# Miniprotein binders against q56419: the designs that were tried, part 271

Target 1, 326 residues: q56419
Amino acid sequence: MEGRTLEEVQEEVFKRHGVLVPKKELEDLAKALEEAGLLLTEKVEARLKEEEEKLKRERPMRLAGLSYPEGEREARAFLEAFRASYPGEGEEARVLLMPHLEPSRVPEVYGAALAALEKTPPPERIYLVGVAHRPLKEKAAALPVPFQTPFGPALPDLPALQALDALLPFELFNTPLAFREEHSLELPLFFLKGRFPEARVLPLLVARRSPELGEALKVVLRDFPGLLVLAVDLSHVGPRFGDTPLTRTLAEEARRRDLGFLERLAEGEPEAALAFLGANPTRIDGVEVVASLLPLLRERKGKVLAHRLDLEAPTLSAVGAGTLVL
Short names: E, the ipSAE of ESMFold2; O, the ipSAE of OpenDDE; V2, 0.75 times the mean of E and O plus 0.25 times the DockQ between their complexes.

## First folded at step 22 (miniprotein)

Design v_12 (at its last read DockQ between E and O 0.68; V2 from the best seeds 0.80)
Fold by OpenDDE base, look of step 22:
Structure v_12 (fold): chain B 326 residues (1-326), chain A 107 residues (1-107)
Amino acid sequence: as target 1 above (326 residues)
Amino acid sequence: TEEERRFEELFVEAWELLFLGYDSGNPEIMRQAIELFKEALEIAKRTGDPEREAAVLATLALAYYNLGDWEEARKYAREALRIAEEKGIEYVIQYARRLLKHLKELG
């Protein structure tokens, strides 16, 4: 299909096939089931309330034994294997963009992140900014509690979190239940905690672009210096995300958008990176995070260390992942 | 009843896993969700609750779709539709029809 834009392909698919947007279908069915009284019962509500109370103390591992080993020894071997999957050397990071996709799908991309961390002096604190896959009450949120890892708890930096909260026009400490299973924090945190066991963490989620967050963080970083980590994925294309099966054209477009986005970020031009994506037809995951952190990304030059568009063969779908150092 | 309680527990946990598996891109998590849904399905069959049965079947169809198992997705969607049409479960009817239409177009 030489010469068709992704939009044209999507439109054709839409016209021919009706676009099943799988995420929306999941959400719509879940909502219908809730309305029918099948998902949100009084008992479930009570359990959620109890879980919310527990989240005032700690955030337990959710993906241990699923995405990474639960045991510390096995977890260390896991880290080493991922590092080994990236043959290159890293660079010192002040800002690290890394994926939150299932690690086994893009091992060398996580390996590149580990390589960067090897060249990075141990930070006092890590600002870990993930993507909210569940709704938040506000544009962004934080959970100021220890996050459990195989390497011990990642402790929150309460003074820095409080300073951030004080500068935001909304309550930062909102929607604790959104953190309960949020893999966009848990997966990168595994690697970060494994490399920097003594670093405190500011676990942040972004649901919608918040320019206020970037401005506030810029101020907070002056008094509370640390490593900024953007845990974001790139393009999502194929039937799992509402497209036709992956074709050469679709894959090339996804790669073009991923790399074009990362390269513009590497040049210190985050606004240009966002503008390059336009309507984001390949559904780059990290758009709202980058849009929120513009003040921290401007004029910072860096390097793309790794990129992969990972094919999930059974679903004929693909997800982009990258590692960028600034 | 104890069976109803167990159904609800399984169904909620399975849906949590389904979302987590979908968003994280881990197919093993989605497979775990499917196993819990299958257990929930058996309970719904034993209790004779056609709405719960149809709901689980529709959900299983979507779960298998997200694993790329189009054949199983079609199978479960058809069964969901059959029960839902017999019992007048409109939201399942609409969902199953949309999914079947989409699956037909995928080949």
Scores: ipSAE 0.861, ipTM 0.943, lowest interface PAE 0.6, mean pLDDT 93
Fold by ESMFold2, look of step 22:
Structure v_12 (fold): chain B 326 residues (1-326), chain A 107 residues (1-107)
Amino acid sequence: as target 1 above (326 residues)
Amino acid sequence: TEEERRFEELFVEAWELLFLGYDSGNPEIMRQAIELFKEALEIAKRTGDPEREAAVLATLALAYYNLGDWEEARKYAREALRIAEEKGIEYVIQYARRLLKHLKELG
């Protein structure tokens, strides 16, 4: 407590006593409503079964008209406006870390990703690794179908996906419904498909860290070269995430954690990046993905192109986003 | 029964939007969910179904909390609690009380 402000003490006391965890509250209430028969009925179960069968053929756009335009012409203009939001020059990427946060909140961070893609030779395929927001049956999953975008369907790389599945100790194609509304794939894919219209995609989700996934991907990438994309967000701080209201001190800590994490990744030291976060007190979103992909990140040096800790004034909260090339 | 089917449809759609908006960090999507929850609330009131009414009110309270509209969150949580205590809807009582305690500590 030496040298601590009253505000810092108040934040610590609130954090220890009476804290509400908002995402858990939403999940628990939804479960209670399902058990009460208000949210999960026989009709809903039948619909989910039908949608699971549809997802064996394609994954439709979910966020068109909400996060990006549905029409191709408008979508292309939207894409170029994001590039213009980043005045810098990119660098060639073999690995790209980019956000999945609502794009309008961090336009220059997505713009930096586009700048990197401009310097990157068109890959034959993209390994797109997002964060599962719905439970998976296993630690990780893929969906081997076309993902619709305003720029046309992003086609799956079936041979590479099959090779990956064969190397894992679990079934890779295990939870189609988890992809139905997964924005961590859809939002980055909009930008990737817009720049690389002919690249095939391996759409991957991580729920829990899987060292097996990283080892398998290292083998698959040797035989099926491509661009690896980590579609992850950084710090999540404030009442929307179970903290006290955002203060200058908490924001400074979140920025320090974000940048320290990214900088250690940029030095090719992913284990050090994870160790730097410790218990992950600012809830950096990318930890499970990075922990899964260690073999692909070691000794690969690069550069942080952009970072923003974006303020949510109404909730007194913030989310960090960054762009890293390796 | 047509209104019961409409309630179920709205409530499921609104919850899907609520999670999507929360997870993606897009408050406009959460506001769209709230509009559907409000339509569902009107159906619950017209059909005289206190469990449905209390459930929607509790959900609205959490939705407004996560948008940072903490006055609206308090309003809906108090109304959810009033109905739930009168009718013995225990899970709503627990969620509403926890949220109201948290909001009081925030000021």
Scores: ipSAE 0.858, ipTM 0.937, lowest interface PAE 0.7, mean pLDDT 91
ESMFold2 (binder alone), look of step 22: mean pLDDT 85; pTM 0.848
ESMFold2, fold request of step 23: ipSAE 0.858, 0.831, 0.833; ipTM 0.936, 0.926, 0.924
ESMFold2 (binder alone), fold request of step 23: mean pLDDT 85, 85, 85; pTM 0.854, 0.850, 0.850
OpenDDE base, fold request of step 23: ipSAE 0.849, 0.849, 0.854; ipTM 0.946, 0.946, 0.948
ESMFold2, last read: ipSAE 0.810, 0.801, 0.841; ipTM 0.920, 0.913, 0.928
ESMFold2 (binder alone), last read: mean pLDDT 85, 85, 85; pTM 0.847, 0.849, 0.848
OpenDDE base, last read: ipSAE 0.850, 0.853, 0.853; ipTM 0.946, 0.948, 0.947

Design v_13 (at its last look DockQ between E and O 0.70; V2 from the best seeds 0.78)
Fold by ESMFold2, look of step 22:
Structure v_13 (fold): chain B 326 residues (1-326), chain A 107 residues (1-107)
Amino acid sequence: as target 1 above (326 residues)
Amino acid sequence: TEEERRFEELFVEAWELLFLGYDTGNPEVMRQAIELFKEALEIAKRTGDPEREAAVLATLALAYYNLGDWEEARKYAREALRIAEEKGIEYVIEYARRLLKRLKELG
């Protein structure tokens, strides 16, 4: 969703529903407060410069104690509990699609990802592709530093990252501050690092669809083989996302869109998966990542291991999450 | 002043938590942001700063909207609007009105 401009999303919503997107309301108010001097003071600017310098050395945990335990022993028990939430068997993955939604909301979906990792030979490196929730200077970005986890630092694969950067028409290492709070990398990484402690990582974000990223990754993966992970969520429906309150009909449509998307990906037909969504009426989060990575998804068949459309009762909203192995 | 410095620190931290709670879909993170906003609100009231007070109230309204507590969202939005109209704080007026319109549509 972040891969489209706010104006494009706003215009689409007004044409169909006459309603503003609530994320845009937060962003607009924050911008107005910055312009008024309440959020972007000289002290805040100095802090941001300091934090940007720290991100040149490492990316600290942001969600320890909030989404997962900070201590290693507790984190391992947490990982095991998530695996137990999925009673099925996994399958070997060369490409894994998994969520980045708050893990406690969809435990069996993360558990299915762990089951797939059990069947996957330990990779030398993991290409972890998330969705940028903060603006990037370019269509995509990476941060070539260790990412801290309760299981120790996830080390960057610097040669592979440098090879990728050399193939792109823009600087890959372009927006360090966008990574500071990016949960679409941190939450999946917790599970991946816990299962593959020796794997290096390419932490990648997509803001807007980038065909050049997919073509470059196809080349880099030939010389630097590894596990490709698409860390994406599915449908977003209900008032928290600019819809009417969730109904059975809206929930059924969201499930149908989620599963139809995943099933077409599982048939090795990523273009058909995107076409199936059309205007993306349930706001599936993974569209920009899939659209960027088409060369890596074509002709690759697999299986949907899990799916949940998780209800947010207080907001009458829901978010979809799935696990797909290719 | 020291209270103005404390307000600035709280307000920025609370906004970071607000975005994080929204994006992760973690309501506990959202509630932590709200607690910091409430502390910032008390400082704005004690220092008699109507723009800070209106800004925090508008932000609380959006936070409660995104947490699903639409009664609280209406309450804070109305108070933000009252202060902003009295003091001519146009950006707060615009955001409070949009939020109140949305809340009216939801019932």
Scores: ipSAE 0.803, ipTM 0.916, lowest interface PAE 1.0, mean pLDDT 91
Fold by OpenDDE base, look of step 22:
Structure v_13 (fold): chain B 326 residues (1-326), chain A 107 residues (1-107)
Amino acid sequence: as target 1 above (326 residues)
Amino acid sequence: TEEERRFEELFVEAWELLFLGYDTGNPEVMRQAIELFKEALEIAKRTGDPEREAAVLATLALAYYNLGDWEEARKYAREALRIAEEKGIEYVIEYARRLLKRLKELG
């Protein structure tokens, strides 16, 4: 029986199940509520303005006490537990791909990242590239302020950030409010700061593929060497993301896409990795980040340390996560 | 009014948490959003604002959907639809109907 393509499954799902509740439906409802005057009132706008002004000084923790402990002692125990969840040894990383999914869902994947960091000499700076889950004014953005963590503030590398800004055809320091709750930076930063307390950070978000970013970073890395971290998730499948409940076929397709993507990256073939995904039917999160960083990923050989397709049983949905070292 | 102000504050904060919970995959964040929405709902009921009430109910239905609580999602979606149809709130009617259709397909 020729295994139904994901497209066929999706089409069948679409035909059978009609209306998908993807993120777009959340966005559409939010927009409708805004238009109705129920969201984004004058008071809310004033608050957002105040928050934007605060973000000129620091980015506070948003997920402390929710995704990770707020206290330093408890946070250290948290790190150790996650490291313990991965039984293997890491490898030295020049580039680290790691997840930004809720840590408790994929502990061994974060554990693999920690294992890699154990084999990595402390970098002077970390280029942390996350996924923008909110719209940006430009294709990419940075927030040049301290990010709060249980281990103290992660301080920005201002000289390197300025050098990067100077090489980009757009203003890098845009859309500060997009950073306010961006977990794709906050969650990986917890682990990175815990391991490398003295490293400065370049917190970067990508909304849309920017080849210019990769080229600029390649130049900046010559003068400002550091660890490159791609904080990205992999496949998103099931009812939460507009699919039918997870089936064996859907899970196998998600795993195939995830692993095929990671393996091609591990071979130093990022263009092949992107081409392999095509229309990205399983909604791999990190596509725009990888597409932006092609010059930094080419010809680098590495190893996939961990992968998990984590089932969220209540929603019959699953999210892929992986750890890759280059 | 102070109650209207409080409603708006709660509703916005709850929506922020809803997005955060959705994107992170953290169900506890979504549960926190639900608690704020419930408080907002009580305010809307007390103030007698059917549009706010219907809007919160529709949003609660969506939040419960994202938790995989299909029964509660159906309950809130039906109530949202009822009020919205009575009052002619088109965007809520459309959303609630779509959600109910999806929920029917999930079982």
Scores: ipSAE 0.817, ipTM 0.939, lowest interface PAE 0.7, mean pLDDT 92
ESMFold2 (binder alone), look of step 22: mean pLDDT 85; pTM 0.848

Design v_14 (at its last look DockQ between E and O 0.68; V2 from the best seeds 0.80)
Fold by OpenDDE base, look of step 22:
Structure v_14 (fold): chain B 326 residues (1-326), chain A 104 residues (1-104)
Amino acid sequence: as target 1 above (326 residues)
Amino acid sequence: TEEERRFEELFVEAWELLFLGYDSGNPEIMRQAIELFKEALEIAKRTGDPEREAAVLATLALAYYNLGDWEEARKYAREALRIAEEKGIEYVIEYARRLLKRLG
């Protein structure tokens, strides 16, 4: 029985199931609908302006009741359950890399992050660096307002944010609407606020690599010490992201890329980690964040605590997630 | 009208949820978006707006497609295409045909 080539099986699966539509297809349809006057109306624009004005005061929860409990008691039980999902012990972190994927998909990876936080003295402030899933006006941005959580508001460190802004060649406080629904900050912040209720936060988003950000943060961290958190996911493979359905070969490549990236970061070699990915064929989303923070990651040794490539079975796609301490 | 206003509110909110669910990797959020789109669809049908109806149907097709529900995706894509061809809604025709081609 002449063994079907991986390509033949992939072709059959593609023929049977079709190729899932990547994010670009969503964006293209949305744009077409906007051009047709069905999505962006004068009323919607007015609402967005109002929401932008509200974001000058606070950032409300968007994912409460969707990804995590809204109530404080239930939220604490949620944290405990996630911690329990990771059987190991953590290590003290000065830098924490953790996911921003839907928590229910990778509970033990978030559990590993919580384990690390248990071994970490409460920081005065947390530099939380997420991935912009919406366009920013600049390479990076910050929102200097309280972020609502079930554990109370995460308050901004305004002096540290101002110090950072002063060192950047662009306006840091840009594109407030990009923060409105940004899960890459909200989901990690849930866990961070739950563990460190008194810590101030610097919520930062990166859209494109900004070496200036890393250099500026290095200076700011001298006067304003704190925990650096990289909220990033790893590989995105399968039809949802423009690939063929997940196969053993594709999964192995995704894992190889994820672990190779994390291990090189754990060795204090962030440039080597980026070089290892090359063209980033498995679409590790944290690349722009790491590339921006090179000065803060160099020569810091640490440990990979957890990794998972989580299969979304209905779409035959998978997303990598990891927890790394430095 | 009040119904047109409600349609717009639902349609925008549903699209926001659709992107949020897609980006966060939470299919339940995408399912919630689908429920709002279905409500919007009913409004479009009641008001007799074929463009809004076709647009929502195409969107529903895409949402189900991204959930891996190929049967529902085909169903909605076909209906979107039917209405769009009848009414000359070119951007929906193009999108629905492309999606159906991918679905086989």
Scores: ipSAE 0.859, ipTM 0.949, lowest interface PAE 0.6, mean pLDDT 93
Fold by ESMFold2, look of step 22:
Structure v_14 (fold): chain B 326 residues (1-326), chain A 104 residues (1-104)
Amino acid sequence: as target 1 above (326 residues)
Amino acid sequence: TEEERRFEELFVEAWELLFLGYDSGNPEIMRQAIELFKEALEIAKRTGDPEREAAVLATLALAYYNLGDWEEARKYAREALRIAEEKGIEYVIEYARRLLKRLG
């Protein structure tokens, strides 16, 4: 048994006993606790109904004091520190791909997004497309209310949202509670609202690919021009994601997948980017958003400004993040 | 009833933080969830509620597993299993055994 690393032993244990899928284990235990009456009590149901009604009027900050400062002055300083972490120059964007991972983990990737925004004329509106981490009733959803930020409320573009809803074969405003905790909108929005304080927002979530969304957005963007933001993360590898422990080889594969995906998008070839990933073995979570938005990404060339595969040493895991302008 | 009301509030809030920390990739949020779970655990012990105690212990085991604190995860999973087997709490038995098998 001599000569084996800790990594090798941990990988062998995972193989011997099958794959533990941690997100599913958390979800299954939570469901069992709800059924046992420990998580879904009458009081909890009443609270959720009250929060759902509030979400029909406004979406409060969830991550203030956790991922970014609550106060406006401190938030502006925070924003400037992130810009400083990326010393390079941006490029003008009509489409921006940026992460939604915890900002402190990939500061230069968010900084690159800020650099791109510096080169981008202030848009009248921002189409912010995130990844639903809670189930939606449909393939995609929006929440047509102000989203609170330290820089003031990000106001919804109601005419553009109504136009989008009218073009879809399903009700767009379908799952308010899914927005309650959704960091894939809140974290990018902090940076976007801080840079473009006057822009209205279309806060959109994708749960499953929807070609109809992309076709409808192409029409809406014609009449309601703005900045399209894909708020997505890249590879998720390692035990925290139900995978083998991170090795140098797995990290190199994840980087190759991330960059190959981004480069093909930068060449205006979103179908090729998706095909490159195949079964998506490193769990790039931008796939469903890209697959929905193909009409908006085809033949639009651009540049990858930043990429990082951020290591989580305690979990032997990593998450990739990137900044792409088109 | 006030202690049980406090348990329910803590347990739900801690679960919300746990998912938020997991999904956003922020381990400090997950650690905040753990602190609330530990407070809930003390209430379950003080009120003599073995199902609540086992449930919190199983949840702590999964939380520590997802932070890479695999020794802590094993410790809490074993304690959850001990109580759950003694009291016949089937869903906790199922989850604790699966996690322990993974951890070896």
Scores: ipSAE 0.821, ipTM 0.924, lowest interface PAE 0.9, mean pLDDT 91
ESMFold2 (binder alone), look of step 22: mean pLDDT 86; pTM 0.860

Design v_2 (at its last look DockQ between E and O 0.75; V2 from the best seeds 0.81)
Fold by OpenDDE base, look of step 22:
Structure v_2 (fold): chain B 326 residues (1-326), chain A 107 residues (1-107)
Amino acid sequence: as target 1 above (326 residues)
Amino acid sequence: TEEEERFEELFVEAWELLFLGYDSGNPEIMRQAIELFKEALEIAKRTGDPEREAAVLATLALAYYNLGDWEEARKYAREALRIAEEKGIEYVIRYARRLLKRLKELG
């Protein structure tokens, strides 16, 4: 029996239920509440303005004590435990694709990233490209300030950031508030800073595909060499994301999409990876990031070190995560 | 009023946590959001603001849905809908009905 395509499952869900509760439903309710004056009052706006001013100096930890330990000693033990969760050896990375999902859900995937970093000479700088989960004013943004970590501040590479800004057709330093709680930077940065304490960082967010970003970065990397890190998740399937409860068929489709995407990237064929996803029915998170960085991913051969489709049992939903070295 | 300000602070912070928990996949963050929403709910009840009450109830329903507690989600969604229908709060009515429809499918 030809397993139902995810589209068929989604269509069936839609037909049967007529209601999807995707992230858009959260956004729509939030918007309605804002319009009703229940969110974003004058006092809240004033607070946000103050926070925006603070973000001109530093980005504080948001997830310390929630996703990782705040204390340095405990944080180091945390790193070691995650590394231990991956039994394999890593490879030297010029480009590292790693997750930004809650670390406790996919420890061995983060462990694989750490294993890769062990085989990677300490870079002068890390280009950390995350996913914007909040709207940006532009397709991409950067925050040129220290990011706090349990291992000390991750300092920005201002010269490289300025060089990047100069090559972009838009202002790179936009939407600072989008960085305030962005876990797609904070979570991977924890591991990166723990491994490379002296590396400067370029914290970048992508909201929409920007070919200009990839072209600009390609130029900047010539003068400012460093490690490129794509902090992206893979498939999002199940009720939390608008699907039916996870079934064998849905899980197999998610894995197929995840692995097919990663394998094509590992072969140095990022366009083929994107084309393989099509309409992205399993909602791979990293599509816009990869689409933005095509010039940096082309013709680079690498290896998939880890993959997991992590079941969140209470919600019968699953999220894919992977670690890829190029 | 001071209570209204406190409500707004709690409600906004809770929504920030809700988004963060949703996007990061950390259920503990969503549980923290729920606790703040519950505090906000108590304020709304004390102040006698049915719109704020209905809004928080609808939000709690959504939060519990994202935790997989579909029974609690249904409970809060029904209460949100009841108040919203009584008071003519259209956006809550629409949302609660959609959520309840989804919850019927999940059991």
Scores: ipSAE 0.836, ipTM 0.929, lowest interface PAE 0.6, mean pLDDT 92
Fold by ESMFold2, look of step 22:
Structure v_2 (fold): chain B 326 residues (1-326), chain A 107 residues (1-107)
Amino acid sequence: as target 1 above (326 residues)
Amino acid sequence: TEEEERFEELFVEAWELLFLGYDSGNPEIMRQAIELFKEALEIAKRTGDPEREAAVLATLALAYYNLGDWEEARKYAREALRIAEEKGIEYVIRYARRLLKRLKELG
C-alpha cells in the first residue's frame, strides 16, 4: 500500500469486481449477439410475441422434466421425498422464507419448508414474492394468470391483485415475458401448490427494492389475509459469482452472513438484518425483497428451521439457502 | 436456408437453457445447453460462417467456465479468439480475452 495510494487500490478493486461478474458477462455477450443479428431474428421475434400473448392467459411449466417430474404421481412422490429429507418438525407460518435454488441441491431446506406448511392452516391465498432474473419495466411486477403445475393450475387471486395494482404508483402487470423463465416463482410454487392445492396465488417479482410494494401489501393483506412467502436465496460466493475460489474462510463468512441475516429476521428486526449485511459482500439474494417488505416483517418473531451453504465443487463456488418461519 | 434456420433456432434455445441453468443453479440444464451449442457449432462450420462459429465458440467457453470446466473453457476461448482476431470480430475478441484473463487469475 505504501507504494501506491489508497485511491489507486480502491480503483483496482472496483474495476476488477465490476468487470468480471460472470452473469453480467453472459448478459453482455447475449446483448452483443442480438445487436449482431445472431439471437434476435424475425422468427425469434415472432415466437416471443406468441409467447407473450399466451402469457396473458396462462403461464406454462418451464421446469417440468428438468427440476421436477411432469406427471402428477411422480411429482407427489418427489414432494414427499423432500419432506422426508428434513427430520424435524415445522412451525406454523404467517410468513415463510424459503429458497428458489435448484431443489436437489438443498433438499432438507425445502423439506423444512414443507414441515412448516404441515403446521400451517391452509390459506385462502399465497403471496409469493420472488426475485426477478430478467429485467422488469418497473421495480416489481405480477402476472395475473393461472400458473400450471403438475398438481393442476395455481389460480390467481384476481381481486387481491387488482387491489394491489390500484395502490401502486406504477402498473403492476407490466412485464409478462419476465415470467416465462422465472424459476424463483415456479420452484417454490411446486412445493406450495402440492401442499395447498386450493390456495389462490399472487405471483410477484421484485427487481429493485420498492417501499411502495410493502406498504401496499400491508393494506391488501388486511382485506385479503394469506400466507406471505419470500422465495429467496442467500449468499452467492466463488468464481461463478465473480469471487476468488471458495476457501474455508470465505465459506465461513458466507455462513455467518446468512445466519446473522436470518436470525435478525427471526427476531423481528428486518432493518437490523439489512444493516448487518452492510454492502452485502456475499451477495445475499434476499435483500431487495426484504427491503421492499419491511412493514410486513417488523416485530414478527419466529425461527430458523434450516440452512445450507451448498458447495458447487466444480466451480469452487457456493450458494446459501434457508428456511425461516415468522 | 434450412441449415441457417436450424442454427438460429438451436442457438436461441441453447441460450435460453444456459440462462435458466445458470440462474436456477442447475448444471444439468447448462450441460443440455452445451449439447445444443455443439450442434450449432457444427452447422456454423459446414456453412462456412466465421462470425457464427466464433460466436458459438465464445459462448461455449463461457458456458464451460460457469460449469467449472475451466480447461474446456480455455480451449474454446482460444479457438474463438483465433477466428475472431483473423476476421476482426471485435465483440468476440473482447469476451474471449476477458475470459482467458479471468481463467489465468483463477489458476
Scores: ipSAE 0.831, ipTM 0.927, lowest interface PAE 0.9, mean pLDDT 91
ESMFold2 (binder alone), look of step 22: mean pLDDT 86; pTM 0.852

